# Miniprotein binders against Glycine-N-acyltransferase-like protein 3 (Glyatl3), part 13

Target 1, 290 residues: Glycine-N-acyltransferase-like protein 3 (Glyatl3), of Mus musculus (Mouse) (e9q5l8)
Amino acid sequence: MLVLKCSTKLFILENMLKSHFPESLKVYGAVMNINRGNPFQKEVVLDSWPNFKVIITRREREAETDNLDHYTNAYAVFYKDIRAYQQLLEEHDVINWDQVFQIQGLQSELYAASKAVAKARLLDLDINLASFKAVHFSPVSSVPDHSFLTGPTPRLTYLSVSDADLLNRTWSRGGNQQCLRYLANLIACFPSVCVRDEKGNPVSWGITDQFATMCHGYTLPDHRRKGYSRLVALTLARKLQSRGFPSQGNVLDDNLASINLLKSVQAEFLPCRFHRLILTPAAFSRQAHL

## First folded at step 6 (miniprotein)

Design U17 (from uC with N12K T14Y E15T I17Y)
Fold by ESMFold2-Fast, scan of step 6:
Structure U17 (fold): chain B 290 residues (1-290), chain A 80 residues (1-80)
Amino acid sequence: as target 1 above (290 residues)
Amino acid sequence: SEPVEVYVVLPKGYTYYIEVSPEMSVREVLEFIAEFLGLDPSKFRLTFDGEPLPLDQPLSDLGIEPGAELRVERKESDEK
């Protein structure tokens, strides 16, 4: 294995990953964030260079501070050869198996292969799989069209770290201290869009994560049906596109409101699915019948 | 007032992007950074243009403008 830290080679890698869209989108977003200030202190691991068969992004071990923070302890994976992925993880110290962590990717073999690696390494782990539709926003006009709003154009800004508690309490993945810290870090480091009321309170928002994925789009109940979620999504996609980032997102199959929003803005539903694995070592898991 | 984007440079050269209120004190910014990085804020200081930033002054009083690079440096212990 090798760790790729040279910024020039990381730019070359970004261009190589474009030829593997859409399956490489998660790793592509992660590499872009690493190659632009590296705010999450992550690194790129490959089996070989320049003729790689597998790429994994991981947190630098010196930066790891909380073994329970699976939000931050998240890996993005792309492989040209699933056997190379299994071999890399079986033969090399790529993953910190002592943490609760996530593996994210857009390739369907990821779950079975990761499970096989854990078994081969004789690890006692719980592995939870969540699967989503993967979405990519079409190019958004640089000139905003606000004709879909039911009232005057609201104040558009971005989130501040002090808004993290509100996001933690409203996110389906949130409600815990690790997520609160994670959201504060995402807000501090990555693009967000926010609609605020006259008092400066957020009423609608969207953020991006460490893999440059648009996520946690939300509108407070009293401000729904005004076009705010659409405005936020289009504004965030425009912001990402203007910086050369993929405007990618993920949506649950039964989230009809989000699916209808995405269809209304002519977002592309990709042929691949998004897979999020949460791996919990036995030391951190509790069985009800134990 | 309008939030300002600053870059935080760690000892190994890694850069951390944060948005802060110009009314925040240096102490509040350091404590914020320390919480995310798992550092003891009492053992570190923020420097700007090679000079230590005073903990109890707001960023706006120190000429910290959007795009400023703040360095996180370990405090040197006196010999005795």
Scores: ipSAE 0.000, ipTM 0.126, lowest interface PAE 18.7, mean pLDDT 84

Design U18 (from uC with Y7E E15I I17Y)
Fold by ESMFold2-Fast, scan of step 6:
Structure U18 (fold): chain B 290 residues (1-290), chain A 80 residues (1-80)
Amino acid sequence: as target 1 above (290 residues)
Amino acid sequence: SEPVEVEVVLPNGTIYYIEVSPEMSVREVLEFIAEFLGLDPSKFRLTFDGEPLPLDQPLSDLGIEPGAELRVERKESDEK
């Protein structure tokens, strides 16, 4: 294995990953964020360079502060050869198996292969799989069209770290201290869009995560059906596209409201699916039950 | 010729380590940096030892040695 730190080579890697879209999109976004200030203190692990068969992004060991923070301890994975992925994880210390962590990717064999590695390493852990539709926004016009709004164009801003508590309380994945810190860090480091009321309170928002994925799009109940979610999504996609980032997102199969929104803005539903694995060592499973 | 690694410092203080050929022009280096950072190269300049680098000169003519610190600075003011 090798760790690729050189900015010139990381830029070459970004261009190489484009030939593997859409399956490489998650890793592509992660590499872009690493190669632009690396605010999450991540690194890129390859089996070989430049002819790699597997690429994994991981947190730098020195940056790991909380074994329960699976949000920040998340890995993004892309492989050209699934067996090379299994061998890399079986034969090298790529993963910190002593933590609760996530593995994210757009390839369907990821769950079975990751489970096989855990078995080969004789690890006692639980693996939870969540599967989503993967989407990519088509190019958004630089000239905004706000005709879909029910009232005047609201003031568009971005989120501040002080908004993290509101986001933690409203996110389906949130409601805990690890997520609160994670959201504060996402807001501090990555693009967001926010609609605020006349008192300056957030009423609709969207953020991006460490893998440059659009996520946590939300509108407060009393402000729904005004076109705010559409405005936020289009504004965030435009912001990402203007900076060369993919405008990618994920949506649950039964989230009909979000699916209809995405269809209304002509987002592309990709042929691959997004897979998020949460791996929990047995020691932490027992602590969670007690 | 052998590539050399230089330090590129952004206006916000972020540092990148970039392999360049001594024969590359300042323009080519700036365009490379601008491409992966999502910047408009026409809005920025590279400086070395506090002086703007001329776009059409190769790095080798400007005394840029391995480990040199190049700064990316905005050419045009955003202030009114």
Scores: ipSAE 0.000, ipTM 0.231, lowest interface PAE 17.5, mean pLDDT 86

Design U19 (from uC with F36Y L37W)
Fold by ESMFold2-Fast, scan of step 6:
Structure U19 (fold): chain B 290 residues (1-290), chain A 80 residues (1-80)
Amino acid sequence: as target 1 above (290 residues)
Amino acid sequence: SEPVEVYVVLPNGTEYIIEVSPEMSVREVLEFIAEYWGLDPSKFRLTFDGEPLPLDQPLSDLGIEPGAELRVERKESDEK
């Protein structure tokens, strides 16, 4: 195992990961964020360099502050050889198994392999798998166009950390203190787009996460069907593309509204799926009532 | 002083509203717009009532009031 910290080698790694698109996109986005100020204090772990078989991005151990914060304690994984992934996790201290955490990746064997490692390590933990369609935005015109909007002229900006509570209350994954802190940190560190009402309150938004994935696209019910979600998605994709980032996203199979939006902007539905594993040690997941 | 809402009109006629401080220079406003859209600010100018706005003056000195319409225009290739 090695930790790759050299900026020049990280740029070489970025280029190497492009030859493995789309399966490497999640790790690619993570590496880009690490190699550009590293605001989430993450690091890149490899089995070998330059001929790697597995890459994992993880939080620097010194930066870990909350064992229940699976949002921030998230790992991104790409492997050329699934056995190398299993071996790296079995033989080295790559994962902090004492936390609630996530493993994210675009390869279908990730869940079974991660379960096998947990069993080999004799760990008592629950693993929850969520599976999504993976998408990538095609190049967005450098010239903005609002002709599809049907309502009043939009008030267009980005989110403030003070908006995190609204996002926490409206996100299907939110509603807790860990998510509130996570969203505040995403807003502070990564690109966002926001449409505001005349009072300055957000009515539509989209953010990006630590893996440079577009997420939490939302429009308040009273402001829907005005084209705001489309405006937010295209503007955020343009921001990411102008900075050289992949404009990637994930969507649940039954989220027809988001799927229709993505089709309307000609996003590419990738041949791979996004897999998010949430791993919960038994100490946090199974408390008996007395 | 309190923030002011202004209309921004892009070269293709696309419109949106931003909130600006009257103390902001034209340069700061142009850079804000350019960063938002991924544009090169050196290739554009802001105009108001058909007149180019000088980059180093604050909006308050130029008669920019709430509801003013600022147009983003591409500079000629030989402009500075």
Scores: ipSAE 0.378, ipTM 0.787, lowest interface PAE 2.7, mean pLDDT 90

Design U2 (from uC with L37F)
Fold by ESMFold2-Fast, scan of step 6:
Structure U2 (fold): chain B 290 residues (1-290), chain A 80 residues (1-80)
Amino acid sequence: as target 1 above (290 residues)
Amino acid sequence: SEPVEVYVVLPNGTEYIIEVSPEMSVREVLEFIAEFFGLDPSKFRLTFDGEPLPLDQPLSDLGIEPGAELRVERKESDEK
C-alpha cells in the first residue's frame, strides 16, 4: 500500500474520482477536505498510483486520541476491483483494529467483503449496518428564490461550536461525549447554515461532515412548516457548489421528512446506495454502550 | 462596538436578518452575504436608501444603524 500526501497528486486524484461518480462521492469529498487544510488529520491510502484499484481514507495514526470515537475514527472507501479492496483491507496497518470505528461509502457487494475481513481479523466483534439512498442537489441558482418562506424574517447565520450540545441532543446518532466533540469539530472546520430565533438560539440547521456530506438537517418542532429546512438545505447546497464541492447527501429509506424535503427542492436520487458499518470489538462493547 | 442586526434584501425581494459589526467595511459585508448564497461579490453591490454604498468604508461611517435595510443589487454590465 501507499499513502498519498502530495497536494498535486491529490488534485489529480480528485479529477480521476469524478469519472466514478456517484460511487466515488464519499471518498471524493474526503479527499477534497484532506487537500484543503486537512482539519481532521486524515490521509489517503491506495494500492497503487496512478492506476489505483482501491482507495481508503483514514485518520492519521498520530491524530487518534480516543479508541471509542467511531465518529472521528471513520474510513471512507471506493473500489474499482473488489479483490483489491479485500487485499488492501487485509494488509498490515491499513485499518486500526484496536478501536471502535466506522466505514462509509460501501456498496452492497463491499459489505460482505468488509464483514469477512473484520471477522477474520477479530473473532469477536459487533457490526452495526445502515443503508442510505445517495442524493445530489441539482445546481442551485446563485440568485435565491425563497418565496416559500412563511413567518417572520429569518435570522440566517453559521453555527458556533457552543451550539454543539443542542445538535448532539437532537441527532439520532448523538447523545454521547464522543458525538458532542465530533459535532463541535465539524462546526469548527466545515460549512454549516443556521436559522436563529430572536434570542439567538438555533431553531433550524444543517452541517457537513468530514466526507463533505450534508447531514444533520433539523428544525425544532415549534418552528416547522415555515420553510426553514428548505432554506437551510438550499443555502448549504449553494455554499458547497460555489466552492466546487459536490452538494451530496444520504437519506434513510424511512426518513420521510427528509425525502419530502429533497423532493421539494428537486434533488436527484442517484442510482447508488451507500452503506455504513460501525465496528465494535468485543473489548469495547461494554464501554461503547455507556 | 456591539454587533448590530441589519436586514438584507436579495435581488428577488427575499429578506434575511444578519448580524454585522459596525466596523466591517461594505466590502466585507457584501463578501459575507455572497459566501452565504454562492454569489460572485464582484458582480453585486449593496444599496441603502436607494444609494450605492462605497465598498471601502465601514458601516459606522455610512449611518448604518440597527434595523437598517441593505439591498443586494446586480451591477450594470458597464459598471467598474
Scores: ipSAE 0.417, ipTM 0.794, lowest interface PAE 2.0, mean pLDDT 86

Design U20 (from uC with L37I L39Y F44W)
Fold by ESMFold2-Fast, scan of step 6:
Structure U20 (fold): chain B 290 residues (1-290), chain A 80 residues (1-80)
Amino acid sequence: as target 1 above (290 residues)
Amino acid sequence: SEPVEVYVVLPNGTEYIIEVSPEMSVREVLEFIAEFIGYDPSKWRLTFDGEPLPLDQPLSDLGIEPGAELRVERKESDEK
């Protein structure tokens, strides 16, 4: 195993990962963020270089401060050979198995392979799998069109860290202190878009996570059906694309409102699925509902 | 000075309200607008009341008041 820190080699890796789209998109976004200031203190782990068979992004051990923070203790995975992924995790200290953590990727074998590794290492842990449609925004016009909006001219900005509490309370994944800290850090480090009311309060928003994935698109109930979610999504995709980032996102199969929005903006539904695994050591399992 | 709300009008007539500090330079405002429209700020200018705004002047020196309409326009080919 090796850790790739050389910026020149990370740029080469970015180009290598493009040839494996869409399955490599999650790792690609993670590597881009690492190679541009590394605000989340992550590193890239490979089995070999330049002819790698597996790549994993992980938090630097020195940056790990909370064993319950699975939001930040998240790994992105891409493999050319699933057996190489299993071998790397079985034979090397790549994963911090003492934490609650996530593994994210776009390859269907990820769950079964990760479960097999845990068994081989004799680990007593729970693995929760969530599976999503994976989407990528087509190139968004640099000249916005507001014909879909109803109501007055929108107040357009980005989120401030002080908005994190509102996002934590409205996110289906949120409502806890780890998520509050995570959202504050995402807002501080990564692109966001926000529509505000006349008093400066957010009424619609979208953010970007550590893997350059568009997430937590939300409009307050009293401001729905005004076109704000569409405005936010298109504006955030445009912002990401202008910076060379993938404008990727994920949506649950039963989230018809978000699916309809994505169809209305001609987002591409990718042939692969997004898989998010949450791994909980037995020592923490009694706290799963906290 | 207190922040002021201004209207940003894009070439196609699309409008936004943004909140800016009067101490912000025209360059800083254009860069802020570029965050939402994806334009290269070096290729665009802001105009107010039909006149191009100088990039390195603060809004307060240019008579930009609450409710002002700032128009985003492409720079001319001979413009430095």
Scores: ipSAE 0.490, ipTM 0.821, lowest interface PAE 1.4, mean pLDDT 89

Design U21 (from uC with I17Y E19T S21D F36W)
Fold by ESMFold2-Fast, scan of step 6:
Structure U21 (fold): chain B 290 residues (1-290), chain A 80 residues (1-80)
Amino acid sequence: as target 1 above (290 residues)
Amino acid sequence: SEPVEVYVVLPNGTEYYITVDPEMSVREVLEFIAEWLGLDPSKFRLTFDGEPLPLDQPLSDLGIEPGAELRVERKESDEK
């Protein structure tokens, strides 16, 4: 294994990953963020260079501060050869198996292969799989048409770190201290869009994560059906595109409202799916009631 | 400096309130707005009360107050 730290080689890697779209999009976004200030203190691990078969992004071990923070302890994976992925993880110290962590990728074999590695390493851990449609926004028109909006002129801004609690309480993945810290860090480091009410309270928003994925798009119940989610999504996609990032996102199969929104903005539904694995060592799943 | 809410009108008539730092230069505000639209900021200017705003001055020095209307206008074809 090797760790690729050279900025010029990381730019070469970005271009190499483009030939593997859409399956490489998650790793591509992660590499872009690493090669542009690296605010989450991540690094790129390869099996070989320049003829790689596996790329994994991981947190620098010196930066790891919370073994329960699976949000920040998240790995993005792309492989050309699934067996090379298994061998890299079986034979090398790529993953910190002592933490609760996530593995994210756009390839369907990821779950089965990761389970096989855990078994080969004789690890006692739980693996939770969530699967989503993967989408990519087409280039957003530079001439915005917001005729779909109803009501008064919207108050467009970005999120403040102080808004993290609201996002934590409304996110289906949230509701805990690790997620609160994670959201605050995403808001501090990465693009976000927010519509506020007259009192300055967020009523609709969207953020991006460490892998440059658009996520946590939400509109408060009393403000729905005003076009705010569409405005937020289009504005956030423009921000990402203006910085050269892919405007990628994920959506649950049964989220018809979000699917209809994505269709209305002509987003491309990719042939691959997004897979998120949460791996929990047995030590963290045990409850002590003494 | 305390952030201020300004009213932005785009060339096509689209309107937004946005929050900006009054210590930001006009250039920084234009770049911020252009990022939202996917525009090349070198091809646009900000105007206030019908007058072009100088790029290298902060909004606070130009009398831009909360609720001010800023217009994004395309530069004429002969401007570089």
Scores: ipSAE 0.097, ipTM 0.580, lowest interface PAE 5.0, mean pLDDT 87

Design U22 (from uC with I17Y I18L F36M L37F)
Fold by ESMFold2-Fast, scan of step 6:
Structure U22 (fold): chain B 290 residues (1-290), chain A 80 residues (1-80)
Amino acid sequence: as target 1 above (290 residues)
Amino acid sequence: SEPVEVYVVLPNGTEYYLEVSPEMSVREVLEFIAEMFGLDPSKFRLTFDGEPLPLDQPLSDLGIEPGAELRVERKESDEK
């Protein structure tokens, strides 16, 4: 195993990962963020270079401060060979198995292979799998078109860290102090778009996570059916595309409102699925963070 | 030689840490940055200490040492 830190080699890795789209998109976004200031203090682990079979992004050991913060203790994984992934995790200290953490990826074997590694290491832990449709926004015109809005063009800005509490209370994954801190960090480090009312309060927003994935798109109930969710999504995708980032997202199969929005903007529904695993050591099964 | 750590300031003021070879020409560095950030290198220049950097000279010949701040600036409309 090696840790790839050189920025020129990381850029070469970014280009190598493009040949493996869409399955490599999660790791690709993670590597881009690492190679552009590394605000989340992550690192890239490979089995070999340049002829790698496995790429894993992980938090730098020195940056790990909370064993219960599975939001930040998240790994992105791409493999060319699933057996090489299993061997890397069985034979080397790539994963901190003493934490609550996530593994994210776009390959269907990820759950079964990760479970097999845990068994091989004789670990007592729970693995929760969530599966999503994976989407990618088509190129968005650099010239804004607001013809779909039902009223006047609203005030468009970005989110401030002080908005994190509102996002924590409205996010399906949120509602706890760990998520509050995670959202504050995402807002501080990564692109966001926000529609504000006349008093400056957010009424619609979208953010980007550590893997450059568009997430937590939301419009307050009293401001729905005005075109704000569409405006936010297109504005955030445009912002990401202008910076060279993938405009990727994930959506639950039963989220018909989001699926209809994505279809209306001609987003591409990818042939792969997004898999998020949450791994909880038995010692932490009683904790509220679950 | 080993890569040199430089800070790159984009036109919008955002700053990025990059490792570049001191033997790379200014042109190669600009093209690398342009590809990384989705810019058209023909429309931008690199500046150091307020002065435009000549494209065909290596960074090491221009006094660019570890920790140097390089700015990516859009060329004026009449500039070649």
Scores: ipSAE 0.000, ipTM 0.272, lowest interface PAE 14.3, mean pLDDT 86

Design U23 (from uB with E14T I17Y D43K)
Fold by ESMFold2-Fast, scan of step 6:
Structure U23 (fold): chain B 290 residues (1-290), chain A 80 residues (1-80)
Amino acid sequence: as target 1 above (290 residues)
Amino acid sequence: SKPMEIYVVLPNGTEYYIEVDPDMTVEELLEFIAEFLGLDPEKFVLVYNGRELDPDKTLAELGVKEGDVIEVRRKESDEK
């Protein structure tokens, strides 16, 4: 294995990953964030360079502070050869298996291969798989058109770290201290869009994560049906595109409201699916109940 | 200085408020708007009370106040 830290080589890697879209999009977004200030203290692991068969992004071990923080202890994976992925994880110290952590990717074999590695390493852990439609916003070159908005002129801005508690309370994945810290860090480091009321309180928002994925799009109940979710999504996609990022997102198959929003903005539904694995060592799992 | 909200009008008539720092230069504000909306800052200028703003001046120096209107306009080409 090797760790690729050279900025020039990381730029070459970014260009190499473009030839593997859409399956490489998660790793591509992660590498872009690493090669632009690295605010989440991540690193790129390869089996070989420049003729790699597998790329994994991981947190620098010195930056790991909480073994329960699976939000931040998250890996993005792209492989040209699934056996090379399995061999890299079996033979090298790539993953910190002592933590609760996530593995994310856009390739269907990721779950089975990761499970096989855990078995080969004789690890006692649970692997939860969540599967999503993967989407990408088409590039736009024109001035924004907000004719779909109804009601008064919106107050369009971005989120502050002080808004993290509101996002933690409203996110389906949230409601705990690890997520609160994670959201505060995402807001501090990565693009967001927010519509505020006349008192400066957020009423609609969207953020991006460490893999440059658009996530946690939300509008408060009293402010729905005004076009704010559409405005937020389009503005955030444009903001990412202007910085050269892929403007990617994920949606659950049964989230019809979000699917309808994505269709209304002509987002492309990709031929691959997004897979999020949460791996929990037995030491952190719940006790059996009688 | 305390942040303030200004009213922004795009060339196509799109309108909204944004939060800005009065100590920002006009160039910094245009870059902020361009980043925020996915525009090319080299193709636009900012106009306040009918006058194109000097990129090197701050909003405070130009007398921009809370709730004031700043219009984003396309630059005129030098090509015939």
Scores: ipSAE 0.016, ipTM 0.549, lowest interface PAE 5.8, mean pLDDT 87

Design U24 (from uB with E14T I18F F32L D43K)
Fold by ESMFold2-Fast, scan of step 6:
Structure U24 (fold): chain B 290 residues (1-290), chain A 80 residues (1-80)
Amino acid sequence: as target 1 above (290 residues)
Amino acid sequence: SKPMEIYVVLPNGTEYIFEVDPDMTVEELLELIAEFLGLDPEKFVLVYNGRELDPDKTLAELGVKEGDVIEVRRKESDEK
């Protein structure tokens, strides 16, 4: 294995990953963030260079502070060869198996292969799989047209770190201390869009994560049906596009409201699916609260 | 200075409210608008009360106040 830290080579890697869209999008977004200030202190692991078969992004060991923070202890994976992925994880110290962590990717074999590695390493851990539709917003060069808005003129801004508590309480994945810190860090480091009321309170928002994925799009109940979620999604996609990032997102199959919004903005539903694995060592499963 | 709200109107009539610092420059405001809306800041200028704004001046220096309207207009290329 090798760790690729050279900015010039990371830029070459970004261009190589474009030829593997859409399956490489998660790793692509992660590599872009690493090669632009690296605010989450991540690194790129390869089996070989330049003819790689596997790319994994991981947290730098020196940056690991909380073994329960699976939000930040998250890996993005792309492989050209699934057997090379299994071999890399079995033969090398790529993953910190002593933490609660996530593996994310857009390839269907990811769960089975990761489970096989855990068995081969005789690890006592739980693996939870969540599967999503993967979506990409098409780049647009035209001036925004928001004739779909039915409420007052929107107050458009970005989120501040002080808004993290509100996001933690409203996110289906949130409600805990690790998520609160994670959201604060996402808001501090990555693009967000927010619509505020006359008192300056957030009423609609969207953020991006460490993999440059649009996430946690939400509108408070009393402010729904005004077009704010559509405005937020389109604005966030445009912000990402203007910075050269992919405007990618993920949506659950049963989230009909989000699916209908995405269809209304002519977002592309990709042929691959997003897979998020949460791996919990038995020690933490026994210690975890309901 | 205390932040203030202004109206920003695009060439097609689309309208937003932005919270801005009176001490920010016109250049900084255009960059903020362009970043939010996916615009190329080199292709646009800001107009206030019929006057194209100097990018190096602050909003306060130009007399921009709470509730005022700033228009985003296409900048005509020097060559074609």
Scores: ipSAE 0.442, ipTM 0.803, lowest interface PAE 2.1, mean pLDDT 90

Design U25 (from uB with E14T F32L F36W D43K)
Fold by ESMFold2-Fast, scan of step 6:
Structure U25 (fold): chain B 290 residues (1-290), chain A 80 residues (1-80)
Amino acid sequence: as target 1 above (290 residues)
Amino acid sequence: SKPMEIYVVLPNGTEYIIEVDPDMTVEELLELIAEWLGLDPEKFVLVYNGRELDPDKTLAELGVKEGDVIEVRRKESDEK
């Protein structure tokens, strides 16, 4: 195993990953963020260079502060060879198996292979799988049309760290202290878009995560049906595209409102699925699942 | 200076309210608008009260105030 820290080689890696779209998109976004200021203190692990078979992004050990914070302790994975992925994780200390953490990727074998590694290492842990449609926004028009907006002229801004509590209370994955800190850090480090009311309160928003994935798109109930979710999504996609980032997102199969929005803006539904694994060591089951 | 809200109007009539710093230069504002809306800043100029704004001047120096309208317009093709 090696850790790739050289900025020049990380740019080469970015270009290499483009030939493996869409399955490499999650790792690609992570590598871009690492190679542009590295605000989440992540690093890139490879089995070999330049002829890699496995890429994993992980938090630097020195940056790990909370063994229960699976939001921040998240790994992104892409492999050309599933056996190489299994071998890397079985034979090397790539993963911190003593914490609650996530593994994210766009390849269907990820869950079974990760479970096999845990068994091979004789680890007592729970693995929870969530599966999503993976989407990519088409290039957005350079001259936006507001004909879909039916409310007052929107106050278009970005989120402040002080807005994190509102996002934590409204996110289906939120409502806990780890998520509150995670959201505050995402808002501090990565692109967001927000529509505010006259008093300066957020009424609609979208953020991006450490893997450059558009997430937590939300509009307060009293402000729905005004086109704000569409405005936010298109503006955030433009912002990402202008910076050279993929405008990628994930959506649950039963989220018909979001699926209809994505279809209305002609977003591409990718042939692969997004897989998020949450791994919980037995020592933490009372703290993580209560 | 205290931040202020202004109206930004694109060539197609699309309108937004954005919060700006009065000490921000016209060039900085154009770059911000261009990034947010996917425009090429080299191809557009900002217009206030019918006059093209000097990119090196601040909004405060140009007398831009709370609630004022700034228009985004395409540059004249005769610039060669």
Scores: ipSAE 0.325, ipTM 0.726, lowest interface PAE 2.7, mean pLDDT 88

